# Designs tried in a protein design chat: VH-VL binders against Indole-3-glycerol phosphate synthase (trpC). Part 13

Target 1, 261 residues: Indole-3-glycerol phosphate synthase (trpC), of Aeropyrum pernix (q9y8t7)
Amino acid sequence: MRDSFLQKAIASAKDRTSLLEEIAGNCSPKPGRPSLSSSIREWVYRVGGAVIAEYKRCSPSAGAISTLDPVSYVQATRDASAAYSVLTEPNWFCGSIELIPYFARYKPVLAKDFIVSETQIRIAACMGASAALLIMEALTPRELQELAAAASRYGVEVLVETPDASHAVEASRLAPGSIIGVNSRDLKTLRVDYEAMLREVSKAREQLPGEVILVAESGIDSPDKALKAFKAGAQAILVGTAFMKNPQLREKILAELLQIP
Key: E = the ipSAE of ESMFold2; O = the ipSAE of OpenDDE; V2 = 0.75 times the mean of E and O plus 0.25 times the DockQ between their complexes.

## First folded at step 5 (VH-VL)

Design d13 (framework fv_acasunlimab)
Fold by ESMFold2-Fast, scan of step 5:
Structure d13 (fold): chain C 261 residues (1-261), chain A 123 residues (1-123), chain B 108 residues (1-108)
Amino acid sequence: as target 1 above (261 residues)
Amino acid sequence: EVQLLEPGGGLVQPGGSLRLSCEASGFTFSDYAMSWVRQAPGKGLEWVSGISWSGGSTFYADSVRGRFTISRDSSKNTLFLQMSSLRAEDTAVYYCAKDIYYDFWSGYEFDYWGQGTLVTVSS
Amino acid sequence: SYVLTQPPSVSVAPGQTARITCGGNNIGSKSVHWYQQKPGQAPVLVVYYDSDRPSGLPERFSGSNSGNTATLTISRVEAGDEADYYCQVWDSSSDHYVFGGGTKLTVL
């Protein structure tokens, strides 16, 4: 089901490119955007790990996740977050590029979408995004290289999402200087195996240069799971649904993650 | 409708072996981590073992490590617990359970428990 | 190995509030789940991830977790709430779940 879903998401993103081209034609990348990688490295230096807090209103199988507005979300998460991941995909994740300027006022923003064109990267930069997601499984090696180069031209950092250590190593080779994310999923169900992700993060850490930032993605819903991800070699974790679904759990997790060495 | 069917347990001598099975229906078995939890007569719950959705990771309580082996056959929607070197203190009702689950795409999904299978280890 | 401590018994009058504690070193850093078990039945999840409730459960059940103590709170207690209650956490250091010893709730 992931292959079929990815094909639909890619086709949708390509169709959206024409509309984004119209919008982006009158904008320039916003100057003075803070660096995602620099923020992560600073938090790692201060407390041993960084949290990328994800604002996600819905997902394909869950539907509506939370009615929490951006203002309330930022109020709860700003002091404990190194960055915000903001969904801009509208059809399955209820995202919007219009969310980027709000979050960018507070922290570096990772624009999270099925990015298949440099137009998507350009408009994200115009809205204030510091980084853009590139999904290794959705792109050919050439497309990954070309989109990473396009991001560099706009001063946008790249987080390449990979399913395992071998793809993480290849992604780092094809897009030098990129932040590397590991998110192991079943191709048919889109479900994450947290334990598999930890094994792949550990393997990737052994193979990648020490300066390459590793991000552990999905399945992290407690301080203990975050601690295990950091111990496996991740410098940052990406946390979405847990923070969106339960405001009380959200504040607790973020506060306690900062205590983990 | 979720169901976990655990066939009748057994009586075994100390040092013996026994295999428990748990047949799942009403959910996509291969998508979820599964656990075995036991309860000695009149005592509390004790987590025994767990296995990831893919079967690639297995976990054991210290009390059973090296003696019990958890496994799954997703083509048959079945969870197994192979018990060896059994001791009197292994006497308990054994529950199979679908673990509470967090997933990026679907959020939280609640656990489900079987009705339990009695295992008696006695000379 | 990580240890969770619960009082063996708690008594409460009908209509009052019962509080069941679960003690553990830095338990506030862990996510606590609570199970209810009635005689002859399998356990049922009543609170997960510290304070969330499964759909269909009465709003009378709530949870909290901070520092060294997690608490299950049952307000306006009814006779049907009599059961054994267990707390549970995942211990990342040993990669396994740990249950508390259980608390028998008596409604007198």
Scores: ipSAE 0.006, ipTM 0.467, lowest interface PAE 11.6, mean pLDDT 83

Design d14 (from a6 with heavy chain I100L G102S Y104F; framework fv_acasunlimab)
Fold by ESMFold2-Fast, scan of step 5:
Structure d14 (fold): chain C 261 residues (1-261), chain A 122 residues (1-122), chain B 108 residues (1-108)
Amino acid sequence: as target 1 above (261 residues)
Amino acid sequence: EVQLLEPGGGLVQPGGSLRLSCEASGFTFSDYAMSWVRQAPGKGLEWVSGISWSGGSTFYADSVRGRFTISRDSSKNTLFLQMSSLRAEDTAVYYCAKDLYSDFEGYYFDYWGQGTLVTVSS
Amino acid sequence: SYVLTQPPSVSVAPGQTARITCGGNNIGSKSVHWYQQKPGQAPVLVVYYDSDRPSGLPERFSGSNSGNTATLTISRVEAGDEADYYCQVWDSSSDHYVFGGGTKLTVL
């Protein structure tokens, strides 16, 4: 499913990779990048859960989400965020690889894009990214293994995005040491399915080793939904559009976490 | 509930202009792309124009490009279609339609207005 | 520009199964949506994303999409199903919504 959009996104990513090679073909990963997993574990220890705040200026479903500059976004989200997810896809998400250095000054950065090449991972690391997104549905098992291995060679952590618990388990096996994300949507309508995500997070938590970090990525737009995701077994949540539109949501999520025994 | 209300259309001479409006209620208007779809008497549906949630992107069918302008006013929950240089073949019932919210392409129209008749003749 | 082809008319007897086709180059790689339009009324969504049905629609309506042909299937046809049916896709290469020409279903 999603073949039409996903195929276009992959084709675009391949074209952009050729351009990236022209611009910065010989760069080396920036030293001293902070660990995404370590930051998540520290926040879990401190308050019971971690928030990955996503800077996303537009999307296919919402169009333009916000004209907030990075400075204003960091000011609004810094104190409650373990990490930043930064869109680098320019055609549908209004992203840019140039956004990474700014966010990397404050928190570990997850480069969020349709990653299909080692070059994309290397360039993200050169710009300061600590982790890269690998979308399981966009890659063959062999491609996933090869890209995860490439990320490891560059000192880049990977977050493998999966649609359900079964794929989460397989992704963890194919890319050992990866952070595992569950992003559930109704495959027929492509609408975010929060309840399905909770069920799949719970199933994944039961099957994955305890040391594997599990991230919930679907439909979290309120403190109650964030709390339920943590209770289902996620160590972190990824919050995009809701934070761009409602910065005060961050403080309410933190307040809810502090009430857990 | 979701409702799209279109005021009555009109009779316009060839070369004339007319502005259509569509008032939305029952959903967060500013979160959705909107379209205009028309239907000539006894003929099929033809997509005319679309506009993104913010108004930052507009799209037009080849048959109306350069003559029609789509716009929206989120503070009034209203969609507009400014029609200029009207031709007899623009005679049709014009429907406003709400696009589906989705993170991927494959959009469809889940709600339609009742339609506004525009007649271009003599 | 992308084109969807529908037969102009289909006739079936009450209780029979009507099949309305929507032809398009590699349409199986796209999501097809179907609308029902009765005389003097606005179109109503009856099938979306190839095979899903809106809540409240009879289970007699179903859809499929493969290769170069999408099909709307109406089982146990009733007189009230008489209407024009339109298929629709989004063509990402042109950023256009594309409708089929429509099929008039007549229940004899």
Scores: ipSAE 0.000, ipTM 0.417, lowest interface PAE 11.2, mean pLDDT 84

Design d5 (from m3 with heavy chain S106E; framework fv_miptenalimab; at its last look DockQ between E and O 0.06; V2 from the best seeds 0.00; counts 0 for: pae O 5.2 > 2, placed apart)
Fold by ESMFold2, look of step 6:
Structure d5 (fold): chain C 261 residues (1-261), chain A 124 residues (1-124), chain B 107 residues (1-107)
Amino acid sequence: as target 1 above (261 residues)
Amino acid sequence: QVTLVESGGGVVQPGRSLRLSCAFSGFSLSTSGVGVGWIRQAPGKGLEWVAHIYWDDDKRYNPALKSRFTISRDNSKNTLYLQMNSLRAEDTAVYFCAHSGYDFWEGYLEFDYWGQGTTVTVSS
Amino acid sequence: DIQMTQSPSFLSASVGDRVSITCKASQGISSYVAWYQQKPGKAPKLLIYAASTLQSGVPDRFSGSGSGTDFTLTISSLQPEDFATYYCQQLNSYPLTFGQGTKLEIK
């Protein structure tokens, strides 16, 4: 049951790409999109860590998570966020590429979807995205390399989501200059595993050059968990449902960061 | 609207078998990320997890019950089953079925929708 | 197997009170805790998941906190409809396990 949903999501993404190409045509990426990596580095320099706030309205299991509109979400989260992760997958996560502009005028946007074609990356950039998610488990090594190269041509940064340190090192080799995310899953329950994520972030930090940005993506729903992820070696954390339900959580995380010596 | 309705409970003698059904609507067990489980509650006692089945037919059991209980499904009827063999007095409980989900990035979610339960009484 | 120990087993309180119920796991479970409310003769209702995230439709007087092994459900201003039994559940590892419950009664 590990990859069954992923296979359906990949097939859906191919279908959606065909429709998007018909509607969007040969648009050009917006000029002057802010850099995700630069924003993360700035926050790390100033407060010791960066927060990527995820806008996710629903999921396959939970249905509607929140009815908070994009403008209200930005108002609640902008001052403490380095960037936004915006779900653009419409079938299971209630996302859309049309959500990107609402966020991109304020902060760098990571387009979060099941990306399988360079068309998806180009169209996300047309809408103002600064970065695109590549899921290592969804792509062959060749596909990862080709999509990362395409992203570079469009001036789009890449966050490669990986399950552990060994994959994080391989992703950095296949897609040099990419931001690397760690989102570990419990093999028995298929839940993301925060404790495993901490261990794998620490291992990845030891093996990767210091300039590689590591993002912790698993199960961060409290300031204590955020602090532990930063201490393990992550420069940024990515938080979804917890922020949709409690946007003020990010201000609590910032307060905890300011207490670090 | 997600709805689950249990049936098949009743009074049975020790050592006998029962098959419980859970008819559901508002979701499909074929949908990636979806699971349905059985939870029971003995009279005056707390909740005890029994078994779980996921969209890809992965099945998990309470180890104390695994030798006697089998979870299964019929997708064409939107129905979940619990086959209970070699029933004992301590199996007397209300049996609930409950929906759960799998979120690719945030993992497996809790039991968010429950049926009303069906009562199983094991006595002579 | 991970044991979930709830305390107190029994709690008396008045409308308007702030109450807290705690749950301790026998080992680290990150934030994989849910809280349920159950009224007599009814099925449980999910209140909180992922330790601190409110389920849709649950009043904001309910909150959850904690990570690792120690978790708390708080009701900030008790209402008449909140008198019920509350259960925590870990979802970190199979078998899934519940706390023994906390019965919240009117004083």
Scores: ipSAE 0.202, ipTM 0.593, lowest interface PAE 3.9, mean pLDDT 85
Fold by OpenDDE, look of step 6:
Structure d5 (fold): chain C 261 residues (1-261), chain A 124 residues (1-124), chain B 107 residues (1-107)
Amino acid sequence: as target 1 above (261 residues)
Amino acid sequence: QVTLVESGGGVVQPGRSLRLSCAFSGFSLSTSGVGVGWIRQAPGKGLEWVAHIYWDDDKRYNPALKSRFTISRDNSKNTLYLQMNSLRAEDTAVYFCAHSGYDFWEGYLEFDYWGQGTTVTVSS
Amino acid sequence: DIQMTQSPSFLSASVGDRVSITCKASQGISSYVAWYQQKPGKAPKLLIYAASTLQSGVPDRFSGSGSGTDFTLTISSLQPEDFATYYCQQLNSYPLTFGQGTKLEIK
């Protein structure tokens, strides 16, 4: 049977373990990293929502998205974003774990990769990551639990990416205290449906405990879409491609948020 | 469910202009990640990318054609356009419009749905 | 611009044969390659994307491999309906470019 894209990505991630060890060596996670959840909550309190700005140079089947360098990106987005999402996957997203330290100087960093091992989490933490992404559909329930526990040991928060509300609820149970992300993605076809995402965010918010931070993870490319996500019940939105193309979009999003009574 | 239908092709003299249309259904070009592009194929030749437009009105062009061709859209009509000016004999081709969808983590799918094409013939 | 060079340009084979078409990129493009099938008078059909991911609805006999500069489309066992022209495409950078095509004919 032919492997799905996700399976290939997972296999690739496993194969990169040795490379990660080479890069980070025997590093130990550094204390005092800022909290992603705390930052999100602060922004929610202040302006009604949080933006996680994603730095992503490439994406599957799309090639290069933008050549915008990290410095320019941060200049355009810092002080107006709750956190940075940094793609560290090198094969499809042109990312690098070595990007984390730079972004971590400014905001809590979500290490975004196909994380399948404790080593990845440890090294991300060593690089200064505040949180790590766990893709629910890439992991068994046991693996999710184990990796979430590992993250906790390293003082790393977890954002569990889920495809729908039912999985969001399950994820919250498997990984207590985690941030829940909804990304209505077909991992076989790699397609994302923004409208579906909104529906699932709304459903998830109705079912999840109020203290659980809910993140709308993709498809947001306008202030209107951002606002809809917040109205649907997301405390934070993750904006990637749109920010890479137009970092100033953040200002427009904030302007809309400030109008919310 | 996704369909694309090209129209506007015909026979034109060199130097003239022609506007192609692509009516599509089953998707919206206002949806994040969605793109639609033009690809042409000269008789008996391979495929050549012409231009692409994304949901956010970002446009990309084949550098060789950028000065003469303009891609645009009307979301209210779910229609893609290709304005072709100063047509040349070498522009003779079947012109396809094709859909590219939202991919993993805001990537873009390659051309997963194609129209049947419309034929443009530039001759004296 | 990134050039995609396909080989061979023409290929004759029989039903049941295993065939491979290669595409070489002028520079490293990771896995940002798609493969299309085109039959006479028809629009191209997407077969493979991301170098090795099978498009929905495409038979398992089709597979893609490669990364960097060298890519391969393989048909494990040719069927009568597989005789067509195949194109590779890079999506690494603009302008998007296609290979010159490989016409697969019946022997």
Scores: ipSAE 0.026, ipTM 0.539, lowest interface PAE 5.2, mean pLDDT 89
Fold by ESMFold2-Fast, scan of step 5:
Structure d5 (fold): chain C 261 residues (1-261), chain A 124 residues (1-124), chain B 107 residues (1-107)
Amino acid sequence: as target 1 above (261 residues)
Amino acid sequence: QVTLVESGGGVVQPGRSLRLSCAFSGFSLSTSGVGVGWIRQAPGKGLEWVAHIYWDDDKRYNPALKSRFTISRDNSKNTLYLQMNSLRAEDTAVYFCAHSGYDFWEGYLEFDYWGQGTTVTVSS
Amino acid sequence: DIQMTQSPSFLSASVGDRVSITCKASQGISSYVAWYQQKPGKAPKLLIYAASTLQSGVPDRFSGSGSGTDFTLTISSLQPEDFATYYCQQLNSYPLTFGQGTKLEIK
């Protein structure tokens, strides 16, 4: 089921990209984009952890996740977030590359999509994105290396999403200098498994160089879960739907981070 | 607007077969990430999940019912089916169909839209 | 299979009261719990998912909390339309399972 969805998402991304080839060829990466990794390191230095707040308007369901427009969301979340993850996938997540500028003027932006082409990375950079998501499960090793190299040419950082510690280590070797994300799932149900993610983050932290930034992804909907992810060795967490529906959660996470001696 | 409407219930004798239908609108099972399932409720009892099907024909069953029940769909008609074989008195219940989904990054989603149910009575 | 046990099975309360219904899973299920409201002769209605996320259109007097094995649905100020049967459901693993239900009646 997950593989089937991924195949259709990849096909959709290729189709979308082919329609934008000429536009991409005539754009230039926006200068002065802030660094995602630098922002994460600054927040870790100041408060012990960084939050990447995700703007996701919908998912494959009958209803929208939130009716908050980008401006309202930024006003509610900017002061407690190190960066924004912005969905640019339009068919299932109501995303758009045109959303990037609303966030990029304030914080580093991670373009979140099923990225399979250099064109998608270039367009994201032209819109102001500081980083692009590469999903390890969606790419061959060669494709991952080629897209990471393309990102470097455009001054775009890469966050490689992996399912476990073993793949996290491999991803770091294939794309040196990348930020590494861990998003683990139960192999039987295919649901995100928060406890498995904590174990895999801890294992990855032990195996990766200390300078590699680890991001814990999905399943974080409370301050306690956020703190456990940081304790496991993640420098940042990526929080999706919970922030869209409860912006107060970010203040509670920040308050708990500041209370740790 | 999302709607689900069940049909096909009735009174049947033990050992017989019955096929339920659920006609839905406002979404398509051909859309990646979409799923629909069956939940039943015996008179005066709680809810029991029966079976689920997703856009890619991935099917999940309550193990207690898998040998007798089969879930299927017709995407061209936006219709879900539940084929029930070797019916027993304990299968007497209201059968609901309900929408769910799958988010690549978050996993399976909850039952957010329900039909009103169709009654199946298995008796002499 | 994961067993979901609700407490109490029956609750009597008055309009304006704060009431809580608890749900206990036989094993850890993280936050993969949903709460449903069912009125006589009607289909269930989703109130809360992911243990604490309020479904669109549901009044904010409803709230959910908990993680792991212990979950709570709270109604901060009971209204006449809230008298119904409430069910918790785990979505952590197949087969999907529901609690036995809690019937909330007017005192």
Scores: ipSAE 0.403, ipTM 0.703, lowest interface PAE 2.8, mean pLDDT 87
ESMFold2 (binder alone), look of step 6: mean pLDDT 91; pTM 0.940

Design d6 (from m3 with heavy chain S106D G107S; framework fv_miptenalimab)
Fold by ESMFold2-Fast, scan of step 5:
Structure d6 (fold): chain C 261 residues (1-261), chain A 124 residues (1-124), chain B 107 residues (1-107)
Amino acid sequence: as target 1 above (261 residues)
Amino acid sequence: QVTLVESGGGVVQPGRSLRLSCAFSGFSLSTSGVGVGWIRQAPGKGLEWVAHIYWDDDKRYNPALKSRFTISRDNSKNTLYLQMNSLRAEDTAVYFCAHSGYDFWDSYLEFDYWGQGTTVTVSS
Amino acid sequence: DIQMTQSPSFLSASVGDRVSITCKASQGISSYVAWYQQKPGKAPKLLIYAASTLQSGVPDRFSGSGSGTDFTLTISSLQPEDFATYYCQQLNSYPLTFGQGTKLEIK
């Protein structure tokens, strides 16, 4: 079921890319974008871990996740976030590239979408994004290399999302200098699998060079789960639906994170 | 606003068939990640999951029931169906339809919206 | 199949009491547990998902905890409207399974 959705998302992204190519011919990357990796390293140095807070207004199965507007979200999350992950996918996640400039005023922005073209990366950079998501499962090895190279030309960092440690190692080889994310899913239920993610993060940390930033994704919805992800070897965590769906949980996770040595 | 309304229950003799319907509003099964399914509850007993169907027509069944029960949908009518064949006394229950689902980055297998149920009684 | 076992099956308590209901999974399910409240003649209502996340609109006297195989639903100060049957459900693997239920009644 995950794979069939991915194919639909890829097809949609290709259609959106055609539209972007027509309207964005003279767009140039915005100057002065802060580094995502530098921000993560700074937070790791100060408190032992970094939070990439995700602004996701809706999802297919949850409908409207939250009525929280960007201004209120930044006000609630700014002091404890190293970066913002901003959904730009419009058909299923209520995203928009137009959200990027607002978040970019405050923190490095990761443009989160099903990115299949150089044009999507260029437009994200024009809007102020510091980094772009590349989903390893959505791309061939050649496509991953070509998109990572394109990102480099625009001064855009890359976060490569992988399902397990072996793919994390391959992604790092194919796209040197990239931030590596682990997002694990149970093959029978297709549900995100927090425990599997912890195991795969730990395995990836053992195999990857020490300078490679590892990001734990999947199922982080409590302070305890965040702390365990850092202990497993992740330098950053990406927290999405939990922050959007429950403001109380968001405040508790961020408050507890500040207690990390 | 999400609503689900079951219908089609009644009294039926053992060995016969019955089709339940669930009319829903506030969401569409053509929307990626959306799922909807059936949960039943025998008189004085607990909850038992029956079947699920998702936007991409992926169907999941309770293994104990899959040979006799079939889940289907009509997206043009926003309606979910449960076809029950070879009914037995132990199929006597209130049948609920409920909303759940998942997306590429998150999973939602909890049942967040429920109908009020339709009663099926299998007796001679 | 993953079996979910609740304890106790029956619980008598008074308004203002703190009560806890436990749920044990026959194998590890991480934090993939939901809790439901069902009143007589009504459909179940989702209270908690992902073991500890409170559903929107549910009073904060309800809380959930646990991971792996052992989970707990706690009501910090019982109110009259809380007398109902409570069910846990595992969200980890198909077939989806529920606990047998805990009936909370007035002492």
Scores: ipSAE 0.096, ipTM 0.565, lowest interface PAE 5.0, mean pLDDT 86

